# VHH binders against o26223: the designs that were tried, part 18

Target 1, 191 residues: o26223
Amino acid sequence: MKLLWTSQHIKVTVHIDGKVSKMDVLEAIKTRRSIRKYQDREVPEELIDKILDAAMCGPSAVDERPWHFIVVRNREMLEKIPEVHPYGAMVKDAPVAIIVCCDSSLEKIPGFWVQDCSIASQNILLAAHSLGLGAVWTGVYPLEDRVEGIRRLFSIPEHVIPFSVIPLGYPAENPGTRDLFDPDRIHLEKW

## First folded at step 17 (VHH)

Design S5
Fold by OpenDDE, fold request of step 18:
Structure S5 (fold): chain B 191 residues (1-191), chain A 121 residues (1-121)
Amino acid sequence: as target 1 above (191 residues)
Amino acid sequence: EVQLVESGGGLVQPGGSLRLSCAASGFTFSNDDMAWYRQAPGKGRELVAYISSGGYTDYADSVKGRFTISRDNAKNTLYLQMNSLRPEDTAVYYCARGYHESYIDYSFDYWGQGTLVTVSS
C-alpha cells in the first residue's frame, strides 16, 4: 500500500515498509507542516529511533545537551494528556507522542536549555516529516499549568522540566500552503 | 482586504438547532485554519470549535457532541452546526482565521463582527 500526500508544496510518499523517499533538508524545512490528524496506524519503533537520533543531533549551549525524551505509546496516558494540555486534543488520537524535557541538572549555563530543547523539538518535527510522518509541537513550557500537569501525569522529577509534547503519526490531513518569507525581517549590516 | 462575515444567528428555544455561516474573502480560504469563538455577556471570548486547513477539528468540551464545525472551500465558507442548544450557549459567535503553525495554542489574526445566538424559552 502506498500513501501519497501531494500539494503544491508537500509531496510525501509513504510505504507500508516504512521506507520514504529522500527529502533534502531545505525541502523538509519548507514543506513541513503541523499535523494534528493521524491515521489509525502504528509508528514503527525504527522510525521513532531515527527521530530521537535526529533530536539529539542539534547543537546546545556548551554542549550541555540537557534534553530527555519520554516516548509515550500507552493509550491511557495519551488520552490523559489533553486533560492537562488544553490544546493537546490531537495527542489522544496519535499512536505515539514524544515529550521533550530538560534536565536542569545538566544545564551548564542558565537559560539556554530553552534553545536546546527547541532545537531538539524542531528536529523531531523535521525528522518526522522527512520520514513520512506528521507531527505537531504542542508547547508546554513556560506555561506553568501545562508544565505542572505534564509533570504530575508522568511523574517527572522536580529538576526536570517538561518543554514540549509532540504527538506524531502517519498524517491524515494535508494542511494548506504557507508563505512565511518576510523580507522586512531582514536587515543589512545594521538595523 | 480580509473579511469574515458571520450569519445565521438568531433566537432559538432550548433544544433547538442553528447553523452559522462565515463567508470569507480577501484571502485563500482553503489555506487557512478557521475557528468559531463565542462571547457571552459579561464573559470572555472562548474558543468553540477549530478546523484546520487539512480538516482536523477540535471542540470545546462544552459543545462536544452538539456542535460541528465544517468548511466548504469551494464556497469560501465556514459553518457551525449547533444542535441541542442550551441557554448557556447564548453568545455572540465569531468566525476567526487561524495560523496553523502556532506551537503553543491555536492562533488567530482576523475576526468577523459576530452573529448573536440567543437560546431562550
Scores: ipSAE 0.785, ipTM 0.896, lowest interface PAE 0.6, mean pLDDT 93
Fold by ESMFold2, fold request of step 18:
Structure S5 (fold): chain B 191 residues (1-191), chain A 121 residues (1-121)
Amino acid sequence: as target 1 above (191 residues)
Amino acid sequence: EVQLVESGGGLVQPGGSLRLSCAASGFTFSNDDMAWYRQAPGKGRELVAYISSGGYTDYADSVKGRFTISRDNAKNTLYLQMNSLRPEDTAVYYCARGYHESYIDYSFDYWGQGTLVTVSS
């Protein structure tokens, strides 16, 4: 079955030949939700590659690009994540997870890698959403018990810091959105 | 305008069962994540059970296998089925709702007044 995007009536595109729908960037930002329930369906390597390409497009402090990504598909490893990362319990049900890490040897200016890895993590969420996937950012850093647990589980060396675990898959839930715009947070010319 | 009204609390003997309800109004219930929290005297609130808008659930270790969270989106009602109750389950139980985009722990923006559950011989 095929549905087309027309000028008089906007419809959701259906993937019939491997192409994904084009989504306006503002729409993607406004409609992305944390998805914690996934279909029992594999995510193609090609989509993971696109997501990681997008992750690496973010700016970084003095272009240090300190990020590394661990792609986890092995069922046994995914099922172990909740043992060391309690907030990551949904990871055991995901077809794949991405662990965003900082390699501290790549820092060019100390103290900015958290911003750098946050940018990469948010780009992963937006890219996944634009490709018809659902994802959730589960925080690891700066919670020391989670950092050490994930580091041990994936044999991450001491100079590499696990920042976030992002399970993703085709969504099996559709949470609504809220209007989060608050004009009282906007200050013109000065505070 | 948001209201969460818990009911179903009471006195029950150890090993007994109780079913809590939370009637919700003033928001689109099916869009939000929901949870039960509890607070024993002299302690902070702790998560008991979580349910997402689409039915993903998570439980505190102390209640796994004994408690079941569920929701009926048509009735705007959240439930907690509590089985094999123990004296340690004695607490005020709170219904909570949230737009859950927190990345480190569960986050809720509205809480009910609570319903007391007392487990005692």
Scores: ipSAE 0.594, ipTM 0.830, lowest interface PAE 1.4, mean pLDDT 90
Fold by OpenDDE, look of step 17:
Structure S5 (fold): chain B 191 residues (1-191), chain A 121 residues (1-121)
Amino acid sequence: as target 1 above (191 residues)
Amino acid sequence: EVQLVESGGGLVQPGGSLRLSCAASGFTFSNDDMAWYRQAPGKGRELVAYISSGGYTDYADSVKGRFTISRDNAKNTLYLQMNSLRPEDTAVYYCARGYHESYIDYSFDYWGQGTLVTVSS
């Protein structure tokens, strides 16, 4: 049995037997949408491993790779995340969430960790989508209340900065398409 | 041109119900997230309810269980069913269109002119 979610430009095919239709890179990028509604279905550990592998494949400043990942499957903890993350209401309904963090002790050049963790977060989203999962980036940093909330909730050390919370699951919604291409943002040779 | 036109506001007694409508035009309604905001006298504008293009919904805590956001894509119309209305629900209610995905908060770029809801005995 195949589960197919389609929109005008979004197609996700998931096989119940665990087989997933693969996307090319451009397709994944173009068709990815934030998914905030999930099926009552567990995400296999193998898929999470692939997603985390992808998360660690991005570049970082001077190869500092400051990222850490908390994989959250505990229902109680997932249900508590919205209490400290107002934009994270959907997390309580997700089968799993990944919290992307920065270990500041690994930072070699100040300030670039934000870019590093952003790249990791985006790779999580793309990988998830390519694997037939839905995900959404819910920003934590630099909002102090969310940073501290997540820190306390997960007992994250002071030198580690929670950056994003990314719930994942099999999609239970089919968002519409978006047109983000803007030729006015393209400059040739000079501004 | 993008247009959002709210309707359905009025005077209602506490415990009463109203249904707001927002007629959308000038864009592909089915592709965009939508929301209801409200602004009470002397207060800032606040999110009341959100609905994604895919049907995910979110509500302010103050209206959970009482309000329901829905959409009819065939009619390009957004709705807010408001039940068990309270005096504190008195506000101008605005329809809003979502533009881009945001990882911080719901992002909206167009607003209607609003419709007044007054809850009073």
Scores: ipSAE 0.685, ipTM 0.852, lowest interface PAE 0.7, mean pLDDT 92
Fold by ESMFold2, fold request of step 18:
Structure S5 (fold): chain B 191 residues (1-191), chain A 121 residues (1-121)
Amino acid sequence: as target 1 above (191 residues)
Amino acid sequence: EVQLVESGGGLVQPGGSLRLSCAASGFTFSNDDMAWYRQAPGKGRELVAYISSGGYTDYADSVKGRFTISRDNAKNTLYLQMNSLRPEDTAVYYCARGYHESYIDYSFDYWGQGTLVTVSS
């Protein structure tokens, strides 16, 4: 197996001997960045399937798994998202976006679906990164104007709550990372 | 130590133009997202324009089509070209940089001292 380094410091995995190189989970967590600029390149359905498979592996409150995902590839729909979701302006330039939703009819106990959909959303970001894609979580819930706008745009029923819009694509930017470790946030035995 | 030094502010007539610069040092400029904010007299600070490390841009509605944010990563400099200036653009303009991982709105962690722009007839 041979890793080809680009001038932009993007790792490229070459599948030579039947093995697939996988990014270490700690590396993925520590190096993932929000990516808002994408190449004009399709994301294969196969990769979206892998990302959503990973999203659904997250824990949820009493295993309620309340999430639904809308995969948006239609150019006109992607271009309309910024009209109702101003923080999602980069979505118009993405080859694909995933809308993470809660189906409240699947809630088994009230008030935990936000954690559930947050877990799924973060898993989408990590899985995309591990596959050589860039993504960004743009928040919808709990901002009611964004919730109402996205619900209207995608004909989402009232019992389904749009939580986040996650555009993704092959990255066209390479922001750096920082050391974010803060030992003052760690408390041994007690506060 | 991080430094952001704004320049290019001044007095300008309505309809005029100015170009603001922000000289950056003490960090790897090409790795960070950058923005211009402004604070008008008696108002809070508001986002004017954003540019990511790779050149994705976003603008406040009030300046869209009139202002252009840009960056020169080789010179560690952020720019704001302001055209068709109006009295309502009068403000102190601040350069900001950030490790932008906020999922709800733009967020920045270091700010320059600002440069005053006055648009007055």
Scores: ipSAE 0.651, ipTM 0.853, lowest interface PAE 1.2, mean pLDDT 90
Fold by ESMFold2, look of step 17:
Structure S5 (fold): chain B 191 residues (1-191), chain A 121 residues (1-121)
Amino acid sequence: as target 1 above (191 residues)
Amino acid sequence: EVQLVESGGGLVQPGGSLRLSCAASGFTFSNDDMAWYRQAPGKGRELVAYISSGGYTDYADSVKGRFTISRDNAKNTLYLQMNSLRPEDTAVYYCARGYHESYIDYSFDYWGQGTLVTVSS
């Protein structure tokens, strides 16, 4: 059953039976790659909504949920990001980017917002992948020049900290995977 | 055993051109991102050009419009076409590969031995 939410009315639609097989979560984690080349194709708002819903489902320190998200579709703004983010050159070619931010006024436990926004950022990557999109996390915090550059570019207030810029779109590349399992990183019972 | 073997370096006059090649073996070339780095005497290695496994490219500002990175996944070979060469392009050029899941800057985990490019008249 698909519901079209509004502030005034709830629309009820007849359930449409589908055969969409969802990607297994372990498969999503193992096959997600950083995607830096995108098709010239819009990403529907519906998919961005699902990705942001997933971003907000992560745990946070004492449930502080300090995250805010800026959804950027404006071509001129996307093209300016590389001017302040040297690792973000691919953002100019993305149909959309999500900037993950911390609102420090929501912080309940000092310093844990970094973990909180990291969780949200990774959930964005996994949700995008599960929906057939490609994304890449381009780091902003704690690099001071990137933080201030992004803050200035998007008029982000001083109490809000831009954490990551995540361009996404339908992938135009298909990188393979490696076996990254390293048993030397595993310690049983003690170091 | 992973191997990256650069070739095509040499002496060239300012304004000239060279084409570097990097022959790769011992890994699945199409899975990895590749790059060219260079190192002038007494300096650290610097990124020259990057190419993802699927062909996305990025360049250092100093070489944009003059250098072109490319790859041939069927031949397991990385290329760098260098045009309009300048004396400041003189360096040892290294081929590099990586899985590249870094979120902060370019990162590579294996390097070739390098090929010398000298731009001088």
Scores: ipSAE 0.653, ipTM 0.848, lowest interface PAE 1.1, mean pLDDT 90
Fold by OpenDDE, fold request of step 18:
Structure S5 (fold): chain B 191 residues (1-191), chain A 121 residues (1-121)
Amino acid sequence: as target 1 above (191 residues)
Amino acid sequence: EVQLVESGGGLVQPGGSLRLSCAASGFTFSNDDMAWYRQAPGKGRELVAYISSGGYTDYADSVKGRFTISRDNAKNTLYLQMNSLRPEDTAVYYCARGYHESYIDYSFDYWGQGTLVTVSS
């Protein structure tokens, strides 16, 4: 039985009306796109709180939860981020950015913090999307110049490692769709 | 087969203008991010301009205010309007198809053959 995956173009009707329609988790995952263009509109603090709550709900190695979050709304600071992040140009136009960091002092097992912060970052993206916001993961770690740039800019202690910068706002672009499903990457029982 | 074919290059005087075109085929053009790169003699390839499938644009600092990237999805064509050209803009210009979901940098999987732009008095 060839499961004809009919690519139903799920028109994510982002109901712009004030009712945060709860998006199903699977819908959020499937329809999320990186958003690099934002409306000239502030993001309410309540939404940021929900996003951060979601960011902290992911698993972590032995419950180490090493993540910290810097919420940046200051325009001057947002405008400076592209100076140290060459592919972060969109940050200057975002109403807010979240910098995901790892406190290395909280790490219990070496190396797993990358997974932990990745999970947190992805949850931010999904939560943002589910709330009608657009976001993009701009990689910082492990690129030394970006890590140090963000560290200096935000006076981040040496034991804390900036991991990602995630600008977010109400979307002002609608990126095209791409199906990345590849059945050839699925192996049953053995390689 | 994915194809990108650049055109519009040539010799132009400093201060002049040129419009490059990139004809795309073999994929759904409207779904993909696109970019212009250039490679000057003896230098590495550098990003000139980026345009997302959603219309977000980004430019190298060296071309901001002078160059404009645009796309016509109905024509499957990418454009680069280059104004106020300078000798340092002399390069082979390449069209590229990009990955929208890259979280590190702009990443591209297909490139055109390039078109030469020479800015000289």
Scores: ipSAE 0.800, ipTM 0.902, lowest interface PAE 0.6, mean pLDDT 93

